# VHH binders against F-box/kelch-repeat protein At1g67480: the designs that were tried, part 31

Target 1, 376 residues: F-box/kelch-repeat protein At1g67480, of Arabidopsis thaliana (Mouse-ear cress) (q9cag8)
Amino acid sequence: MQAFALSGKKRIVNHGMCFSKGNLDLGSRLSENFMDDPLIPGLPDDVAKQCLALVPRARFPSMGSVCKKWRFVVQSKEFITVRRLAGMLEEWLYVLTMNAGGKDNRWEVMDCLGQKLSSLPPMPGPAKTGFKVVVVDGKLLVIAGCCMINGSLVASADVYQYDTCLNSWSRLADLEVARYDFACAEVNGHVYVVGGHGVDGESLSSAEVYDPETCTWTFIESLRRPRWGCFASAFNGKLYVMGGRSNFTIGNSKLLDVYNTQCGSWHGSKNGLTMVTAHVEVGKKLFCIDWKNHRKMSVFNAEDETWEVVALPLSGSSRAGFQFGKLSGKLLLFSSQEETGQCTLLYDPDASPGTQWKTSEIKLSGSCVCSVTITA
Below, E stands for the ipSAE of ESMFold2; O stands for the ipSAE of OpenDDE; V2 stands for 0.75 times the mean of E and O plus 0.25 times the DockQ between their complexes.

## First folded at step 15 (VHH; framework vhh_8h63_2)

Design t4 (from r1 with Y32N T52Y; at its last look DockQ between E and O 0.52; V2 from the best seeds 0.00; counts 0 for: pae O 4.9 > 2, unsure alone 64.3 < 65, grease 29 > 24.2, SAP .815 > .668)
Fold by ESMFold2, look of step 15:
Structure t4 (fold): chain B 376 residues (1-376), chain A 121 residues (1-121)
Amino acid sequence: as target 1 above (376 residues)
Amino acid sequence: ELQLVESGGGLVQAGGSLTVSCAASGFTFSTNAMGWSRQAPGKERELVAEIYFGGDTYYADTVKGRFTISRDNAKNTLYLQMNSLKPEDTAMYYCAARSWGTLYAWSFDYWGQGTQVTVSG
């Protein structure tokens, strides 16, 4: 397997793929004659789009293969808004699972009832760890991480996107700095990556933002101190970076770094967490599982910036790990010990106390690594 | 099958030293971050030491300066050297490894059965 190290690439030289119209492989070869043809013979295009919006989401890849004009429509943001107005949006849960051997990853897809739909094509590139996933504009992004080449760790700068409408992977522009175990979140249509470890295992203070319209990564203000093993969440136009290490000691401080995307600056406080093994945002709240005690959740309320604790409805002394999903505005809790009597749980944060927890029939084919929810 | 097997636990007097080890089999040892955790009866789990990708080590404040983690990739063995032991170090000690393909630094999905360390006055 070929070793690669990436640093300091020019965007024009990169020729990266992105969400913008001008850089899509499909869109860059448009013919004026194809755009003049009706979507459906005998119908005005606005009526035809309404008809196409009624097609079940599972058939979007087939629709995109009809012709270039249908492919363009299926990929468009306008199509999603037409489907929303028609009441046809479908929420799908995407779960990355790992087999018991710990070497094979697979994205599994299910609908809002937990019915299995399909699995994704294999992720491109070498098998990685310490990467991050995020959703922007209905696309799943898998960002960076590290791989092993000849017994050495190699930090990656690669970025792949999965287009749910086409059921395919493509490559986007590389990060400016290869990194793993970094923080990542979407804020107002832009993707932020912060900190982590670099090519030589060094702790990073650098941060970058991806603009899907320009298909480029650019640096933002660096953290005041390097940070790795961290995660990020977004609320009210701000990026909250928590967890991990800012020094050589495991979990010593509750440092919270907050980036204000309007003014482009960081502010620090000690209102964070130290060690997190899972997190998910539901509404204006951030739910976290602390490594030290998997029998409770720490819940951050973004509106008043306070923390609460919610006990998990579990019994016994178990070392089971948990990961989160989100579906229909509710939190899913996946247990690594389902075979030993732990069921997938559903938590409704808006339900009355005493009725917030229910069992879920959703079953995974392996251990949950992460999950995202995409509505289209 | 992936396995982690701890050994070297036992009874030791306060102020003494003990080395526990963890033999790995059935998985790629050199690609994983590994660590030692401990749990005493009635207490929360504590991650006491970690050796990370590339060999850097990290320690909890409660053991820093007294414990040393090390790894021998040729032997697929993780070690924890414990010096200046105190009665509060009494716990079941677990070896753990982070799975390849995980997103969180603290996702230790492979665990051993543990080895008991008891420190008496």
Scores: ipSAE 0.539, ipTM 0.800, lowest interface PAE 1.9, mean pLDDT 81
Fold by OpenDDE, look of step 15:
Structure t4 (fold): chain B 376 residues (1-376), chain A 121 residues (1-121)
Amino acid sequence: as target 1 above (376 residues)
Amino acid sequence: ELQLVESGGGLVQAGGSLTVSCAASGFTFSTNAMGWSRQAPGKERELVAEIYFGGDTYYADTVKGRFTISRDNAKNTLYLQMNSLKPEDTAMYYCAARSWGTLYAWSFDYWGQGTQVTVSG
């Protein structure tokens, strides 16, 4: 009488913090009625929008608190366009920092001068690793990753969005497939997620695209081979997936996968990089730090598809990891090591040879996990 | 405190086999990604093999088909079985553990002191 111990897979009911579906519906339940009200009494709405566009970015939350219509306008893509036309766009740097204990993650916000403006509200969800961050339509998205739950590693499909206007986090639609260590990039207003590890640590070939208009993830053509630890960049409406590992091989995947968003197909090239620990796009160039050599960065020129190598101005034998940022067309180099006090470096790609590197006055409260630049 | 202690290194003749081990402590071994790296004299440290919590394994091209990474979660021990050893495999072998909380889950930030493997021609 062999007692088949039914290992009851306790479905860890993720007590999903009910982020009240209420805030997602704020866009859809905008009663048609408030749209009929003038944005500013006595002004045509187009003029009113221009007036609002002149308000400093730091005051966007306040504007959003005036009325529903103001909130709607300030959150709109159109508003960014109006600000652009008005020459009022402000570039802010958002940096996720980690304290020495690894328990306190905070988003820090800096202006174009590198002055600390504020910290974001705490990012929702458990502490994760292997997630990606991307900017779409002036919003910060934190996508998927993995976390420890009750002693088990769990892949996430969760997507969170930070809205500058609301100064708040919201949850977006989940990925179709939970994953970590995947490639992610925005292309033409869409967010692409490619590869990574799945729920059991398996390598994924699947790719998804998010449409902010429909608020939905959809599968696109899968990669020819599963790959993880890769990164993505966008050039000329194409998605480039580089680095990482494929076919159970460490370090040798110089495969470049390119997705044509127009035709919806992948093509491959051997002109890629190995595993990259940090990357950033500045202008038409992609800057990368290879995991094998942290003393140099590889620079990809999207115009001629060439690579160049730039030495990092590092003193000593420091094997310090680095993360990138960008601000005002300059590259920022942050230390990923816990050593509070390393100077942020600035690389000016337009500077004369030999003068490209400078010390930045930007100081982080902790080690840089990741950064994004948001223009609004 | 996280500790990784490698053992099993030594001198082996070309074509021979050797198993190195890593005793891990101070973290949840069973759910952590683990790996082996090696550093030959005058060369950069290179990743040799990785194993994830789900058992997924990855190998450098140079060792693929010859080396096998495995783990015993009950013993908190990582293994690297090395077969068909070549002189080029001579290196200090380091046990590696993933740093949790980083952007990239595959990054290894914790290393042991290493165990020397020498393959004679």
Scores: ipSAE 0.020, ipTM 0.482, lowest interface PAE 4.9, mean pLDDT 82
ESMFold2 (binder alone), look of step 15: mean pLDDT 80; pTM 0.811

Design t5 (from r1 with D56N S107D; at its last look DockQ between E and O 0.31; V2 from the best seeds 0.00; counts 0 for: pae O 3.4 > 2, grease 27.6 > 24.2, SAP .693 > .668)
Fold by ESMFold2, look of step 16:
Structure t5 (fold): chain B 376 residues (1-376), chain A 121 residues (1-121)
Amino acid sequence: as target 1 above (376 residues)
Amino acid sequence: ELQLVESGGGLVQAGGSLTVSCAASGFTFSTYAMGWSRQAPGKERELVAEITFGGNTYYADTVKGRFTISRDNAKNTLYLQMNSLKPEDTAMYYCAARSWGTLYAWDFDYWGQGTQVTVSG
């Protein structure tokens, strides 16, 4: 009798999928050699992948249900590359909305024309606030935050992943430190979390990085001072952390903390913003809305670290705040004030002055909390 | 229908004290982070005091040591005790709320109509 040895990174760590610490027995059951079977009998696998790449994205969950090999292929980074070369990539916008009458949140999905497609299964676990969302390897991650349990606030270390190919949620490795109101961004395929509040409400200086290939979180160099109520953006291998506080007073920190992922160190300056309520990256620029004045956007150019201002086309004394969407290189601005009837705005940063602003026909079923764009 | 109603504003001499309050209705008050903001004519609005989801309090440098924020969850009421008032504190004061489920710490989505505080002298 021949014993199978569980070995190798490819048998345990699937591209775009990780297993939690609690599923130790699943490793032995997932070691079957199904990857040696042809994807489609009678076709070389390269040809079969090209055929599968022509299928519309909406059918990916059906394809993943055919067999384990099809599921693995549809989830792979190679499949996205084949679809790109075939001209079949589809851009979808995922918007988290919140109903005014309650705490119900839903992920709504729309295509590049703004046509509503579907909604996601409910996020696992109790309703949270102060969590962050990011896209890595075509998957939506929902990271940490806090929840209310029996009247007590509980910081979370939980990380959940939505797989667009399977249309399902799964749990990834927990953070080392539970946190909420922290900064989060993806840099070169890795996910960084920085600062926030911990389990006892303490301000955190710790930071961690997630490697999807190893399915682990690892501490990186801490900030010099704790920071919370912040956000992060990534440009050219660097993580830019702004907003919020680095001490115990409201609105007095313009610190910009920059982590260089190549050398593993922080650099700081007083070139940031304080009370950001929305941000989005387009090209080499970061667009922000500040709570103190939401009638304009502050725009950061990562190449020279300079700021400029873009006025919003608002009438009167509008009280509307906005959250960003991003679609086809353009910004969507979703209004927070449904009662005033304000339209969703569309901003094209590459258009000539005087033609950059338009209204959008997109309607959401509630207030936008955040959005991500996933291309597959 | 979430509603915030401020009250208790008025005219106060410099060096005096005043308490403003905010009655909240139409939501579970204890699940909101709450704050007080102010805006003087021609100026940007300023968040002067905050009580977070976890119950921690924070203050702007301009009011620290003089103002105290507190909440009474049983009465769904937020308070701001203002001591040693200065003419620079003259502003419309707004109660602000951050909804559960939001991702940005500063996303105070809801405010009332405000209550005027005028400090003379």
Scores: ipSAE 0.677, ipTM 0.865, lowest interface PAE 1.3, mean pLDDT 83
Fold by OpenDDE, look of step 15:
Structure t5 (fold): chain B 376 residues (1-376), chain A 121 residues (1-121)
Amino acid sequence: as target 1 above (376 residues)
Amino acid sequence: ELQLVESGGGLVQAGGSLTVSCAASGFTFSTYAMGWSRQAPGKERELVAEITFGGNTYYADTVKGRFTISRDNAKNTLYLQMNSLKPEDTAMYYCAARSWGTLYAWDFDYWGQGTQVTVSG
């Protein structure tokens, strides 16, 4: 009479920290009533907006603290437009840095001169990898990724947004499909997520688009083939997906998938890159570092769809990984290795041949994980 | 200090099998993606196999179906079982580790000193 001890697998109900739905309603419950109040007493609102637009970007958090209406205005896409018209736009570089121990990730902010301004509040959620960052409407989005929980890899659908005006993180709508190591880019104010690994580690072909206006993710046409580790770039209203792997092969897939946002369809070409370890868009060019050769950049010209190769000014045999940044139309090259002593390099695509590379004075507190440039 | 120490290399006849191992120390092994690269004389180093954090495995086309990468997190050890070896597989085999937090899954941060595998025809 062998008593089959039914080991009741206690479903550890991961008490997901209910980030109280309360902060999502802060956008909707903006009582219609505060909108009736003048932005600045004695001024028409349009003039008041122009006045506010003249305030330095560093003071945006303070402006947001004045009143609800000011906060609303400063956070608005319209405000960026007003600042643009006023010639007051400021470009800041945001860099996620990791310390030598890999446990401390911090966002560092630098101005257009490369001067360190401040650090961001801690990014919400567990430490993740395989996530992507994108800028939309002057906001930083950190999208999905994966983390290790109790020895198991867990894919995330979480999306976090950093607002420079509030100096705070908020949670956006989750992806429809949790994923990591996917391609992501902003196209015409929409955020596209493509491919990656799913919850079971499967390669995904699914793609999603986020609409900031509706705050919703929607599936678009899937890729013809699942792919992970790919990256995306946007040119002329099209989404280009390059690099990555498929079918469990360490392959040289040069497949380029292009999504036409107007017709909602994918087309493919063989004019892509293989596995890319870093990429950045500067102007109408895409700069890439191929995993096979860390001593050169592959540069894609979106106008004529041609590739060129640019040598990196690297001395020695160091197989150092690099990450890219951009500032004021120039490319920044950060070392991904812990060697604190490596100088940031600057590439000026408009400089005369032979003079494109310079040393930058930008110093990071750790290794560069990723970077984004936000203009506001 | 992070260390990767390869072992198990040697001379093997074509068609034979060999298992190379990599002992990892100085880091949390389970939080690293691991891989095997090889470099033949006069050739560039190539990635042969990779095992992700979640245990997904990937192989170069040249070794697919013949090689098996595995890991034992409890032992902090990476393995590469190589079957049906060919003279073309002759190379120095390097253990590689990619740290947690790397957004691009292609770069390894650390390499061992390598173990020589020689396949005689």
Scores: ipSAE 0.313, ipTM 0.701, lowest interface PAE 1.9, mean pLDDT 85
ESMFold2, look of step 15: ipSAE 0.594; ipTM 0.826
ESMFold2 (binder alone), look of step 15: mean pLDDT 82; pTM 0.825
ESMFold2 (binder alone), look of step 16: mean pLDDT 82; pTM 0.824
OpenDDE, look of step 16: ipSAE 0.194; ipTM 0.651

Design t6 (from r1 with F27S Y32S A105Y; at its last look DockQ between E and O 0.19; V2 from the best seeds 0.00; counts 0 for: pae O 2.4 > 2, grease 27.5 > 24.2, SAP .734 > .668, placed apart)
Fold by ESMFold2, look of step 15:
Structure t6 (fold): chain B 376 residues (1-376), chain A 121 residues (1-121)
Amino acid sequence: as target 1 above (376 residues)
Amino acid sequence: ELQLVESGGGLVQAGGSLTVSCAASGSTFSTSAMGWSRQAPGKERELVAEITFGGDTYYADTVKGRFTISRDNAKNTLYLQMNSLKPEDTAMYYCAARSWGTLYYWSFDYWGQGTQVTVSG
């Protein structure tokens, strides 16, 4: 099960589960070889699932190794629902770091108390830039980007998934259009990618959506004009695309393009940011850092589409940039500097003025490239 | 990491021309989008010109038609030709480059020390 055997484009798979080919080759029904056995001898399966839901998350890969039925259960949406009802969900922080030499990256993992956990297995595929990461159904997706081939940047359509319950990578269906420097976010269990640069470096207006249930990408309505160097956030069933530019009209764009997933259409306004270097959503607010000034963050309220500013508690002339993490409803700011004077900051948006900022004990082994938080 | 050293700044009369250059050393010059930024005292920094890896160029509205960015990958050098200079172009000019392996295009994290351009008149 360590080997990646991806199904390719448009192929349907069941929740990332793998069934024995021998069962399918015999013409048998999918469940008749192992799903008829009790999960735990002597217990109804509903009770057995409740017992398994009490196991700490760190043990999930071991549980998935017991047998095919346990592996199927651990990978299922039903299991995360049972854990939620039992109050056993655990929040883990995943940080992609680059070492000081800039040659290697890896995912570092911490629990909600800051306790360091093991690193992920290495990401498959070539080293890339301009890719995006997103979390859907408790799984980390690494989407597209570009790599260097013969001195040229070449767009990728590759999509890889890390399953936190199994501690393994697998390949999902490719995008319909290879892209890099595009916008990406999850909305109501679906993953959207918008714009970017294509295989010939052209600016894209196309957008696609991934449905984890069908394991397919399909096109949605294109943007009114191409857009690249952008990012996306999701609020209330809507996809908010900001930043970047178009080859056709605009320098650094202040356009805000909003896709309503219920009606399938875009609308826009001049209420965005331009050169965002980090973003994170907390509640109904989007926190951004713009390249132009790393000493503040811009905060977007999705309910009324207004912006406000929060100054960072920095002194001196440091040129360090930041990347965001999120943990327990609070923001982490990871500095790009590894010196002791630029430690990780913690911001609590709900704390009283004057007490919102603290230093964090979290230490990374390198520069933060990006961060996600996964609850399972 | 990529190391960047700017040169060519100085004092110029309004309407004059000046070329600044940026010598790069390190492993990723040819794979980086590059740019020129400027910052005057008390102001936010501004990206005035940018060249992508593929050679596409972009300019701030305040400098379009007056400034030209170019790069020479064989010499690992970035250039900014500045024509028709105005007093408001007075600033410290910085060469900047995008990091490899980033999610955000705008992560121009490598910076030079800067070169001062002063336009009098």
Scores: ipSAE 0.681, ipTM 0.862, lowest interface PAE 1.2, mean pLDDT 83
Fold by OpenDDE, look of step 15:
Structure t6 (fold): chain B 376 residues (1-376), chain A 121 residues (1-121)
Amino acid sequence: as target 1 above (376 residues)
Amino acid sequence: ELQLVESGGGLVQAGGSLTVSCAASGSTFSTSAMGWSRQAPGKERELVAEITFGGDTYYADTVKGRFTISRDNAKNTLYLQMNSLKPEDTAMYYCAARSWGTLYYWSFDYWGQGTQVTVSG
């Protein structure tokens, strides 16, 4: 009775994740042919767009699946404008969370009420640090950073974009210079990247700007001095770069570098902040947490370039790190510490003195790495 | 796990020179930065010098021009050459390393036990 050992060769079907090379060409080869079709039969396209603009944001993926023309419209900057005019804009909070093990990062999405809607698909590429996130034209960009590969640090020039309509990630044009721990902000529809560390860990003075229309990065005027660990904010069409290190001096640079996007030049002042651990723009104010004083926020008013201090409602000697979010004109304070159960704090800048701080019902699944607010 | 062990501390006269060393073990110099901090009696610990992975060096204003930080990757050793020492330089000197992924450029993840430097007037 010879036991025929059926050696079931488990064909490991290497599902080659065909990372479909997102044909960057999809924008250009939109065959002229589908553009001739009415968006909605029987309606002028402008009226049809208005109709589509009335659809809730949560249904955008479904709308994008109807046809190529709908997809094109829903993902367009124009569509956001139409929604704005229709009063249909929805503000959503996107939070990158890290689990207690530090190995799993996930983007969580919440509506304007702080209700969890969904999670994003996994972000492409290796796990990185020192990257920046920015919103441009209703899209989330994850820019550059660094990772360890085979024991070596590798700086990235990779830029990934999340499209809400498609609920998908795509790769954009690479930075001209791979970098991490740089400053980044959106100004007038353009994304600026400033300073950081390069591929060899060198401090960079170079700055780049991304044009979403041309899908290209271009060098702008470099900083006078290399700068890393800095952050950027935008006010009144100007780029403000604060914090970080420069000049090979140990200490907190109070240097404020300001880039005028109109004239294409940098100017500096000494009224910046040092050692900022978190920052967020709410309205016309920049809120910052300084590492030296984690019990207060420094608030920058770009109109008069003044600073004010707001105490954090913290009890005890906790040196808890914080990250910021914003939702509906209010500031959210997330604890960066893995302590399960810390309440999200909400700061309302328009509230009466003494009543600005409240507890938020927003609960994250992990520690906040970063957050962005996207209005569409 | 990265272990840092300082050596080379001692008594030196004002105006003298001293080199302290930090031997790194357990991992390659695969840190984003290494540095020297010091703590004088009754004072807070302060960063004195830092060298990044890329070789950029930073110094506190108090030691700029007098101290030099360097590393030998082949020996996995960090150095701080201290010249023109002053009594105010008297402190416990700590070697520190920053790992990749650390969010704050001012923080370190690894510390040595320290080496005492005493400068006599």
Scores: ipSAE 0.143, ipTM 0.624, lowest interface PAE 2.4, mean pLDDT 84
ESMFold2 (binder alone), look of step 15: mean pLDDT 80; pTM 0.816

